# VH-VL binders against UPF0178 protein Jann_2168, part 20

Target 1, 156 residues: UPF0178 protein Jann_2168, of Jannaschia sp. (q28qc7)
Amino acid sequence: MTDETRQGRLILIDGDACPVKEEIYTCAYRHKIPVRLVAASYLRHPDHPLITMVMAGDAFDAADDVIAEAAAPGTLVVTGDILLAERCLEAGSVVLNHKGGAYTANSIGAQVATRAIMADIRAGLDGQGIGGQKPFSKADRSAFSNALETALRRLK
Below, E stands for the ipSAE of ESMFold2; O stands for the ipSAE of OpenDDE; V2 stands for 0.75 times the mean of E and O plus 0.25 times the DockQ between their complexes.

## First folded at step 18 (VH-VL; framework fv_rovalpituzumab)

Design t02 (from n01 with heavy chain R101Y; at its last look DockQ between E and O 0.61; V2 from the best seeds 0.00; counts 0 for: pae E 3.2 > 2, grease 20.9 > 18.9, SAP .593 > .496)
Fold by ESMFold2, look of step 18:
Structure t02 (fold): chain C 156 residues (1-156), chain A 124 residues (1-124), chain B 107 residues (1-107)
Amino acid sequence: as target 1 above (156 residues)
Amino acid sequence: QVQLVQSGAEVKKPGASVKVSCKASGYTFTYYGMNWVRQAPGQGLEWMGWINTYTGRPTYADDFKGRVTMTTDTSTSTAYMELRSLRSDDTAVYYCAREKYGYLWGPDYYFDYWGQGTLVTVSS
Amino acid sequence: EIVMTQSPATLSVSPGERATLSCKASQSVSSNVVWYQQKPGQAPRLLIYGASTRAKGIPARFSGSGSGTEFTLTISSLQSEDFAVYYCQQYNNWPYTFGQGTKLEIK
């Protein structure tokens, strides 16, 4: 039994650069959870009652502001942006990155501190090989789908 | 909303120093490194160095070592860049630019927010 | 130090047409390239990072490609606001280095 008049479950997608939209939709269909796809401008999406596209406009950070304002206990946010993730955690959301990492506000702060210290270590290596992006793999998609399923079953 | 607001334009004589401030707001200051980039009038961009805002440790481009000092004040969320022994060819717009500390939540190692720039004019 | 070389220095194109800008690194930078747009009197604006990923709020007419040493920024269906200077930057190694810029001007 689902009752939308109470604080219901909701998935918020940071739509810009999200590689796992289909995995989110598939999971949302199984759980009958509404999804808001948020971006600056229109993104192609399924014509389905659970999926709502929210166009935030071209104002700076408008999409992030829409997501953070909607974030609350009972929401799950998918984003790769640590600043947005921090705002959503402070609002009580569960936050997943695109590879299925789920964090609390305390763990995100500790992780950033560790990365800042590692940045100094890399600087001592004269910046050799400081950058890099790994391709998004099928294993990444599977890991995300499993993490999303787990997170949604515990979402309150 | 993330903002980087820099101090106002400066006019200096050769041999003097200048200290440019960059006040950050709208985010946790120590979560991002701060870079300094300059641009001579009508010219391209030149990276000067960066400072780890969490540890306070700067790293300088070779062209500026010995003349530049980068610092932070985390209590005011402000980064500073001081350039000493100014020459006429130091006339430029100086920018601060924010950079994430490595991969955590997404693509890193790019300057996502820039200050408005500070014109420093060095003239005899 | 990795040298980033942009070509052409100036590109004259009519609105509504396609522009293709090139950036070459003196050694492999993997996909660790950023593209910026800069208009007179403004700070650079992030367009593309990771060689091909559009930054938040960047219109779909901007696209990037390449890896290793050769990189391309493509702007389809040019708008009047797209006439600016474009810079590539590598972030594979310190020091970070920028290309000299490509000025995109109205034909």
Scores: ipSAE 0.248, ipTM 0.682, lowest interface PAE 3.2, mean pLDDT 84
Fold by OpenDDE, look of step 18:
Structure t02 (fold): chain C 156 residues (1-156), chain A 124 residues (1-124), chain B 107 residues (1-107)
Amino acid sequence: as target 1 above (156 residues)
Amino acid sequence: QVQLVQSGAEVKKPGASVKVSCKASGYTFTYYGMNWVRQAPGQGLEWMGWINTYTGRPTYADDFKGRVTMTTDTSTSTAYMELRSLRSDDTAVYYCAREKYGYLWGPDYYFDYWGQGTLVTVSS
Amino acid sequence: EIVMTQSPATLSVSPGERATLSCKASQSVSSNVVWYQQKPGQAPRLLIYGASTRAKGIPARFSGSGSGTEFTLTISSLQSEDFAVYYCQQYNNWPYTFGQGTKLEIK
């Protein structure tokens, strides 16, 4: 078997609480880009030459450290953790959140600002239903898939 | 490498005030809110309030309103909690705990990193 | 405020066995529940959030379930380091409130 993957390209998945792994795999196959799934413990994943799993262990932030260390130009990181995203951006990676939003060095501050403002709004509410994530929607998945496709094309 | 390091134990008289500090490191301080939770000896956890480290806006639990003040110093990445008019039942370990910001009704909210705790003893 | 009630107060289980801890909310909190572990002399440690999402670095033997008013933390096979006090917390309503804790001790 000849490895037709472009050297240097790699998708890193923050496997802990990633709802879009299947979308990533599908896209990775089309683009022939290897995927490294990183999590604290073993996660089920396709038995495919492009897909590898790294178990980082039970230490807090172990998975983050593994991902951050692997982050480099030519890599794409999928994570919902803004702190990890920041580390990966500094390393030169392209970083996407689960909903297809891109973290960039220029945008991350604005994103944090928005979240901070929303936090104040939340704090000012009467306390009814102020927490929790909405279920990940089909629209979210579609948005992510589109963003991923766009990002991978740019990595070529 | 995220760390929250709190100030040392305090012994206070009733009626006095105490100010506990929580120095954050290993992350961008203003990217996360800071909560304060206390625990009386042998008891459970009690949420006191939190402060938006980005905007500086605090929100207090009703039981502490008027008696607590939460502040931050962004230049030193330090959060402060001052509790006034101390009484014996304020004797507790006080924790600072980090909480990620999020979009309204977007993220889950949890305290992922905690300080080591500061014992405040109020006795005559 | 929403009252979180944990049961049992103390749970005695042998190493290697399954432990099931309950947390009940006085009113619906959706899935907005967090579980913490606390060992003597230490700060609490995050285990589960969103009722069922395991935090980073948390062993797979820890799992959370439930919605509305009934929540469960399960440890599939207890390890020696798992004996501690466990707290549930809701973040659905202000103020945040904690359960009174369940002490998991070695049988």
Scores: ipSAE 0.497, ipTM 0.810, lowest interface PAE 0.8, mean pLDDT 91
ESMFold2 (binder alone), look of step 18: mean pLDDT 91; pTM 0.920

Design t03 (from n01 with heavy chain R101Y Y103L L104R; at its last look DockQ between E and O 0.60; V2 from the best seeds 0.00; counts 0 for: pae E 3.5 > 2)
Fold by ESMFold2, look of step 18:
Structure t03 (fold): chain C 156 residues (1-156), chain A 124 residues (1-124), chain B 107 residues (1-107)
Amino acid sequence: as target 1 above (156 residues)
Amino acid sequence: QVQLVQSGAEVKKPGASVKVSCKASGYTFTYYGMNWVRQAPGQGLEWMGWINTYTGRPTYADDFKGRVTMTTDTSTSTAYMELRSLRSDDTAVYYCAREKYGLRWGPDYYFDYWGQGTLVTVSS
Amino acid sequence: EIVMTQSPATLSVSPGERATLSCKASQSVSSNVVWYQQKPGQAPRLLIYGASTRAKGIPARFSGSGSGTEFTLTISSLQSEDFAVYYCQQYNNWPYTFGQGTKLEIK
């Protein structure tokens, strides 16, 4: 698609604990899509005209508010935060998690149900972990990159 | 904005019960667990337990089992903590605190929002 | 249950200086440690989770490190609003347990 038909495309990164920044940058370079890296404070990032670091400040949820207020049709948001994802979906954004899963209202509800049930299982073990936190893998990065490419083609 | 507003201060006699409420707003109530933590005057923090707001199932710290009941009303987005058989050493500020279930499995649970606290004073 | 031990109990530091607060767990908690700040008459405020990840809205002068049993909160270039009590908490196992607190006060 030409820049005219995809005018106003923008990638918004929830920078707090995002493990796929490099994958996002690489894709943004290919497609010439601006990226805003949003966090409370400075995060290391490439010195590149497409990449803008937005420091939202130290007010609670200021980074989320910056992202949600910028969210609109033609934007793509990357976040692991379901509360932020809901706000961005309502604003018309495409929203991906860090493993490339697209958020929808249905998928948010299903993910919460699964996590709530697993929290009860953990509680039945007196708070003992159930296998621990899975490391973010190379396969996860590849899945995200593929999903990002697909999602960008769907932006209005 | 996420907000947890607790009921007002209470003064109780030993042997009585107290029920503290925590009204949540600004988010989907059943997406996050609710914890109760207390702090005696001039002392540190003590976890009392939590309730899974999606399933309604509570889990209590051993020191409070038998004396505490945690419940929710999802229609009003409100969590409740009732502490029975009060003793003078139950005098404390009682906090509700939201815990992210997370979009992740495992022990990545931490308290991101806290209520303002409810002072419960137990005196003869 | 897992005992969290903080040191020092009180740390006197001048504004503009660096403060280092220690937290030790009685057994490994991996990186499942959180730090809170509490000012008088206020609820605790989340600072750091996962031992080293700053929470939303927390200034870059706050940083955390550690894994296993030893954890550190560092505050660079102290501001006047940073003088408060700081608690560590493990969330690896039930019951969740807190350190006894470190009071950071003006020298």
Scores: ipSAE 0.198, ipTM 0.686, lowest interface PAE 3.5, mean pLDDT 84
Fold by OpenDDE, look of step 18:
Structure t03 (fold): chain C 156 residues (1-156), chain A 124 residues (1-124), chain B 107 residues (1-107)
Amino acid sequence: as target 1 above (156 residues)
Amino acid sequence: QVQLVQSGAEVKKPGASVKVSCKASGYTFTYYGMNWVRQAPGQGLEWMGWINTYTGRPTYADDFKGRVTMTTDTSTSTAYMELRSLRSDDTAVYYCAREKYGLRWGPDYYFDYWGQGTLVTVSS
Amino acid sequence: EIVMTQSPATLSVSPGERATLSCKASQSVSSNVVWYQQKPGQAPRLLIYGASTRAKGIPARFSGSGSGTEFTLTISSLQSEDFAVYYCQQYNNWPYTFGQGTKLEIK
């Protein structure tokens, strides 16, 4: 891999459906860490030297491939996609979800198990209006910000 | 690359059973649920049920309860859908579809990858 | 079950123009709606989930909106490859249910 990210710290954002981009930018400024926003198409982002945008194109999983290819030790990836997280972990990245939870080689299986159990519970309730969406709370944002800060301090 | 490959077309007599397979590759099979959706010729999509590939627990639509069985073989990353007591109106293309769990405002459930479909024709 | 009703059944639009497709739920499904595109002889393709979130790899010209019982899929500038059948689906309640589809054809 010839990616320049291997020479320094970098935050990679899975831009598709990321609710915490502003928190990432704010933290990145404090730590002077570059951020690469990756999505299929253009997303509005701050005009700042630390912030770059990569448009991966319209191919399915193109953004994931771009992120995974950039993943390396010294990078931090923010994504809610378990598959992408797994790829990035294998590459040596630190991976956080949007709520501040960390994906690790040891924890990812447990997280999947939890999701699977929740899915069975959902099915068992016969869908009594319990949709999947829950508003992203202020507590969630705070938790993520704290987790991000901690992760960046440890990032080498 | 994620891929769902289904078994070939079937021709059955009324009263017979059909078992369609869906082989998954390119991802950890048990990380995502598998749904089955069918489409009669020239008609819309109909959800039949899904199976939790991790726990093995299936959930069926009421219209198919007692007549459908969904199973998985984790060793081969393959999902199966068996439909019994076939009748002419069961003639359709049957799809397997992976259910991805997304996090943004909360969990979202959508079918992000589909098999190519299996045509099942029921005729006397 | 929740009935999803799409309108119109057929929509004729010229390339480059805007297309607006409607999906109505018989009861509130919050924002738990998915849109799929299907072309002849092919499996459906995921477009939008959570009513308004564009799936990975989906062009920016596709957008979804709505909550509760009214939902809309919009294609801002139709391309030749966009002419297909579009389905909405709710995942708020069991069983999952699809709309009957809207055929988007070239005018």
Scores: ipSAE 0.471, ipTM 0.798, lowest interface PAE 0.8, mean pLDDT 90
ESMFold2 (binder alone), look of step 18: mean pLDDT 91; pTM 0.920

Design t04 (from n01 with heavy chain W105Y; at its last look DockQ between E and O 0.52; V2 from the best seeds 0.00; counts 0 for: pae E 3.5 > 2)
Fold by ESMFold2, look of step 18:
Structure t04 (fold): chain C 156 residues (1-156), chain A 124 residues (1-124), chain B 107 residues (1-107)
Amino acid sequence: as target 1 above (156 residues)
Amino acid sequence: QVQLVQSGAEVKKPGASVKVSCKASGYTFTYYGMNWVRQAPGQGLEWMGWINTYTGRPTYADDFKGRVTMTTDTSTSTAYMELRSLRSDDTAVYYCAREKRGYLYGPDYYFDYWGQGTLVTVSS
Amino acid sequence: EIVMTQSPATLSVSPGERATLSCKASQSVSSNVVWYQQKPGQAPRLLIYGASTRAKGIPARFSGSGSGTEFTLTISSLQSEDFAVYYCQQYNNWPYTFGQGTKLEIK
């Protein structure tokens, strides 16, 4: 399949830790956008022309490097990894976290600053309510799906 | 290539202090909290506290309050842990460990990268 | 504080076998449990977080399960590099506490 620019939209999944793969696949089928599932090792995935599994190898950052090198305008990256998100934004990708929050070049530093202050406040509350996030809920899945659809329309 | 490289082993007498360094590379230092965890010989892991690397504010485990100081130098991406009034039961390997998710998604108090450990031996 | 109790203390298994490691919390920690692997002379390595989610780069033979008070790490088709000490940790309530570890040895 030789298609250098036509339908240049591409979804890149940081697959090792992604809880919303099914939501991504469903949306990709509807929009007819290729999906590249990137992980250190093989992950089970649908047998579908749009879905490609990329095994990056077991080097600790190899999957991140594969994703960041593929990131470009017209790509959408799904990751919870702040370092990978920064690299992909620099390359011109749209980047979403697993709850559908968009990373932007201007917002990531401000979001970290806000979260750093909130982390201090939570720590001062003797740890109550800071032990971790709630389990990934049905509402989280719905929020992600809505954000993904909006973000894909943003892709040229 | 995230790395946490700690200072070398120390031998101390009871009553002294020790300052362990942890130099971070391969990521934006101020986006992730830094934790300190120790492991006495043949024992399990014990959380000592963490420092918010963006604000510089530490939070200490109750057992270490009054004896521990955690600081950072953001210009060198280095975290420090100083333990004072050393006792023989402070003999342990001391680890720095980075929070997995960083500040963006709230505090994550589990650790994806660990330093190699610093053995501190307290002998009379 | 929440006590994390691991069992067994030592588990002797042969390469290629399946290992099952247990971690019990003294009160509910929801799914806020993480598993680490520690090889002799090395720092711990993150394996599983959120009770069941594999960390980046962790092979599929590692799986975690559980919720509330009882958690399990399962390692299928053991490889030579899997013989190590395994720790669970809860991050539901401060102070964050670790289990005492399970040592996985060659039988």
Scores: ipSAE 0.216, ipTM 0.652, lowest interface PAE 3.5, mean pLDDT 85
Fold by OpenDDE, look of step 18:
Structure t04 (fold): chain C 156 residues (1-156), chain A 124 residues (1-124), chain B 107 residues (1-107)
Amino acid sequence: as target 1 above (156 residues)
Amino acid sequence: QVQLVQSGAEVKKPGASVKVSCKASGYTFTYYGMNWVRQAPGQGLEWMGWINTYTGRPTYADDFKGRVTMTTDTSTSTAYMELRSLRSDDTAVYYCAREKRGYLYGPDYYFDYWGQGTLVTVSS
Amino acid sequence: EIVMTQSPATLSVSPGERATLSCKASQSVSSNVVWYQQKPGQAPRLLIYGASTRAKGIPARFSGSGSGTEFTLTISSLQSEDFAVYYCQQYNNWPYTFGQGTKLEIK
């Protein structure tokens, strides 16, 4: 069977704590783009020719290193880790967070600033800082799916 | 390659002050907050406070308010913790710990990297 | 402040066996709980955050569960390197507070 994937395109999933793997797989099938799931240990994943998994081992940041090493132009990385995102951006990857936000060289600073401000707000709540935490929502999933679709269409 | 390297052990007299440093490397210093946690010999962990490395704003535990000052030098990626009016029960290993934030189920705040610790001994 | 109480104080378990460590909060902390491992002369090491999310690089044999006031750290099959002191911590309210620790020792 002939590989119908576009040469050079690859989706890299930071598998540890990724809530949108199913959405990624679905989109990958439509676009015929291979997916590499990277995690410290084995994670259940679809038995599909486009889906592969790399177990990075128990070393701290091993998975990050594996992803960063694979990062290159033509790859799309899904991660919620700013440090990993930064490494992948430097390598030329497109990087999305789990909510569909894109990490870019220009936007990463603004995202950090926002987090910093939120942290100060939290600190100012006099011990009442957790009431606003919300689980990953259906809206977040939808936003991510849309962002992923857009990103894959642009992926060279 | 994230690393937090703390200053060396200190021996102080009661009433004195100590300033512990924590030099960060391997990451953008202002991207993550820095916590300070101490551990008395044979005892558990005690949170002292944290500092927003981006804004420079510290937040202290009530037990240390008025006695502790946390600061940062972004140019050297170094966090500082000064504890004043030292007493014998301040004898402990003091740790700096980077606070990382996750957003999977909302903001999660955990200490993923720790310094090697600085022993501060307060004795007459 | 929120008091985190760990039990038991000491847990003796044989290699290869399952270990279950408990952490109770004096009031609800939602799922805002972290577990750390600490070995003698070393800094604590992150294991679990958000009560149930395993940190990167942490072996699959470590798992966390619970919400509200009851939390559990489970080690499915103890390895020799797992014998250490384990701490839970809440980040739901200021100040952050730690449990007093559970010492996991070899039986």
Scores: ipSAE 0.413, ipTM 0.804, lowest interface PAE 1.0, mean pLDDT 90
ESMFold2 (binder alone), look of step 18: mean pLDDT 90; pTM 0.908

## First folded at step 19 (VH-VL; framework fv_rovalpituzumab)

Design u01 (from n01 with heavy chain G33Y Y103S; at its last look DockQ between E and O 0.02; V2 from the best seeds 0.00; counts 0 for: pae E 13.7 > 2, placed apart)
Fold by ESMFold2, look of step 19:
Formats: sequence, C-alpha cells, structure tokens
Structure u01 (fold): chain C 156 residues (1-156), chain A 124 residues (1-124), chain B 107 residues (1-107)
Amino acid sequence: as target 1 above (156 residues)
Amino acid sequence: QVQLVQSGAEVKKPGASVKVSCKASGYTFTYYYMNWVRQAPGQGLEWMGWINTYTGRPTYADDFKGRVTMTTDTSTSTAYMELRSLRSDDTAVYYCAREKRGSLWGPDYYFDYWGQGTLVTVSS
Amino acid sequence: EIVMTQSPATLSVSPGERATLSCKASQSVSSNVVWYQQKPGQAPRLLIYGASTRAKGIPARFSGSGSGTEFTLTISSLQSEDFAVYYCQQYNNWPYTFGQGTKLEIK
C-alpha cells in the first residue's frame, strides 16, 4: 500500500534495439510511472502523457550520456549495454536487461570483461563467423514483464 | 576507504536543539541513502529515519516526526540530523549509517558502514 | 510496524562452545533480516544479511538461518572476541526495526 503512493519514480529506456518496449509501456500505465524513451534518433512510440521521446543525436554515446545523467535513486533503466548499466548502477538506479535479468554491482565487472573478450575474439575470427542473437520468445517477454513488476515494487 | 565521520559530543538542556553532522568520504555520496539510528545508554538501537541523498527527501520514523529534520549538503558530502525540543530521554549516541542497495531479484538493504557515533546528553 | 523480539536477553557461554540467538518478527519478513554485532564503545558491525548470507570478512563460525517470522544466529565455536551485544533488524517493511539485543557474555 505505501509503495503504491510513491512519487518521483521514472523509467528510462535505452531505445537502441530494445525488444520489450510494449511490455514497459503496459507496466508503466498500470503504475502511472513516466517513461523516457532515449535513442540517437526518433523512434515510434505511443502518444500518451506518460511517454516522452528523447532524441539524443548521433554523437558517440550521446544517448548513453542522457540516460546516465538522468539515472538516480528512484529510476529504473532498461538496457542491454553492460557499460551503460554500470554507470546507471553507480548512479543508484535499478537496472534490468531486456530478458529481465538484473545487473548488480557484484556481477557487472564480470560482464564488462566478457564484452571485451568477445570483441577480441570477433577481431581474430574475421567477423564473418559471428552470428546474430537468439530469437526473442513470448516466454522471454513474460519473464521480462514479471521482473519489471518486481523491480518497480522495490523502487525507492 | 569508506568513512563516516560524525561531529563531536554535545551537552544540551531540555528544550534546546542539536544538529549532528556526518561527513562521508571514499564513495559517491548521492548513490546511497543515509540513515540515522540512536542508542540510549544501556539500550538497543532505534531507527530515526533516512534521507535520499540524491533528492534530499527524508523519511522519518513516526516517533520523531515534528521534532527531527534530516538534510544533506552534497557539495561537502555531509548529512545532518537536527533534533528539536530535546528531552532527557533523548540522551543517546546518534549514528549515521550508509544503506547498501542490493540486487533487484532479492534486494539486500543493510547498513554496511556506520559513523563513530555522537553522544548527545540532555540534562538540566 | 514490525516488532522484532530477541531472546534470550543475556546468554552466558564458555569459549569454544556454541551459542544460539533467537529473533522473532511480529509478521512475516521473508528472509529480509540482518544481524549486527556491537562491542562496547563501538558502532554496530554487519554480520549477516538476507537471514543467512555472511558479510565480507565475517568468520565462518557465524551463521544465520530462518525465514518468515523466526530467525537464528549461531556461533559454532565461541571466541573470546565474540563478547558483544547482537541485534537483529528487519528490512522487509518501512520503518526499519531492530530487536532489543542479546548480550553474549563469556562465562
């Protein structure tokens, strides 16, 4: 009950390749939490008072900078970018990836190292041997929605 | 490396006020809530409230509402707790404590670093 | 608000023996319990969080268990430096509340 009357909560979406925007919007409507959809360029989005599109421009990391500068206690960030996740966790945000997995301080260093290792492997493998990511299933969407609900209940 | 250094002991008369400071170092001040907890002589711990150090918004325990004010100065990484209309039963050691935030899937909230404590004695 | 009740108030135990401290919540707090140790003249020290997870640097002789409303702290081989007061605290609901403490005396 007391959790349902909190003010100042905000959802920040890293719009680059986010597959769960609809799930985020649906949850945000239910909880009456504003959403900022942040990307380099315009992305289609609902015409709704809770949803704001923020176009950061196409400068390197401009969208990441917008998100990280807005991150604070009381915000929830959805991103698949491990380096952005680290910045947002340091700012006091709750951070989810697109499958509903949480980034935590105790796990973020390992995932940063993994990304660096994958970049080295890709360079050595001549780029041609690297495939795309696995399909995003209906079960993945449900798992994300449940994780988002849980995270919002805990958002201070 | 993380340190919370509190202001020195104070002696006050009933009806006065006291303002205790808590200077944080070794971490980013605005990333963690600051809590205030007191301990009367020979007694247990009593939570007084917290402040969101990023927004400056406090939450007070009911027993202290109307008498306590918690503030921060982010430029000096310092939290403050002011207790007004002091009574003899406000004699206690007052602690600041940093709140650790945990994982989303089972967030752990606990006080991982504490100040050294500030003794406030209220006597006539 | 959730009342945390600790027992016994005082526990006298010889070094090398096992100590078991109890903490009961007035309503379910899931596993959202912390244990602190406080030595004379010092601030509290974090021991256990999440009911059973030892904090960094805490000796293996300290263990916690429980969920719901009943929790225990066990010290499996009591050392002379373990003389202190022990507090449980719940963080399931605001306001945070502490038990009144168990004083562990070396017999």
Scores: ipSAE 0.000, ipTM 0.486, lowest interface PAE 13.7, mean pLDDT 81
Fold by OpenDDE, look of step 19:
Structure u01 (fold): chain C 156 residues (1-156), chain A 124 residues (1-124), chain B 107 residues (1-107)
Amino acid sequence: as target 1 above (156 residues)
Amino acid sequence: QVQLVQSGAEVKKPGASVKVSCKASGYTFTYYYMNWVRQAPGQGLEWMGWINTYTGRPTYADDFKGRVTMTTDTSTSTAYMELRSLRSDDTAVYYCAREKRGSLWGPDYYFDYWGQGTLVTVSS
Amino acid sequence: EIVMTQSPATLSVSPGERATLSCKASQSVSSNVVWYQQKPGQAPRLLIYGASTRAKGIPARFSGSGSGTEFTLTISSLQSEDFAVYYCQQYNNWPYTFGQGTKLEIK
């Protein structure tokens, strides 16, 4: 797929569940980097020339496929989906999670392995509290903003 | 794209064993757990256990301990579930289901992809 | 094990109307609840996880809410393809347990 955006810097947002969109927009404005918001359906977003919305449709993995297809060197992807992250890394993208953590081609396997090992620790059938989400904190938001800034400065 | 393709329907006698396969494709097999869930005709879903595809370690529900064995072949990205000492009430559709573990918010354990199911009929 | 109880067993609703499905846990499961949709002859389909997070590719008309012991799946405007059986599942404690399901049928 020939995409002119692959020639330059581009931020791809996995919009299905992104708590840091506003931070991304703000940073994108400062760096004058275009943003592509991708989600299954329409999401409210700023009316700005740098920001575009792609509706992938209701098909399962449609948004992921759109993002992965757009992934290329020079792009930054923001996603909490490790599978999508892996696809994007293979394409040469920089990938950040919502808390400012970075996935790398060299580390993603180890990260998954660590998660798998930790899960086994909780694997007892008598286990409690084995899952759950923690609220997205202000600290998380700050960490992401810092990571995003750093990533964009390095993005070539 | 992610796909889980299961082996075909089985008909067994009581006391026999059945081994169902689940071939995974479209993703790194060892990154996700593989779960097995069964559904008796007209009934709900019952979790049987899971296998850590990375470590190969299985965990079984109490109701199936001693009768079930879950294994994987990483070279073929295939998960196996063997159920022994079959009874009539083991008649069910058996599903393999990939478990996506973890999120940026914390661990979330859900089955995002399912095999098409394998009907196992146990009858005398 | 934690018992998940869904209600009602059968829900009859007209196309275009709102459907509200309930799932109750015998003890607190925090927000560690998943909803699945299943149509006849098909495998379950992931809808919601973490009680309120819509899975990728799932239409916006599906939403989940709740925490602790009370959970709800809402379909804001029913489409013809939405008539199916819906299951809730908890992943807070071992073993994983499912509700008995709610059949959503055309009124």
Scores: ipSAE 0.021, ipTM 0.705, lowest interface PAE 3.8, mean pLDDT 89
ESMFold2 (binder alone), look of step 19: mean pLDDT 90; pTM 0.901

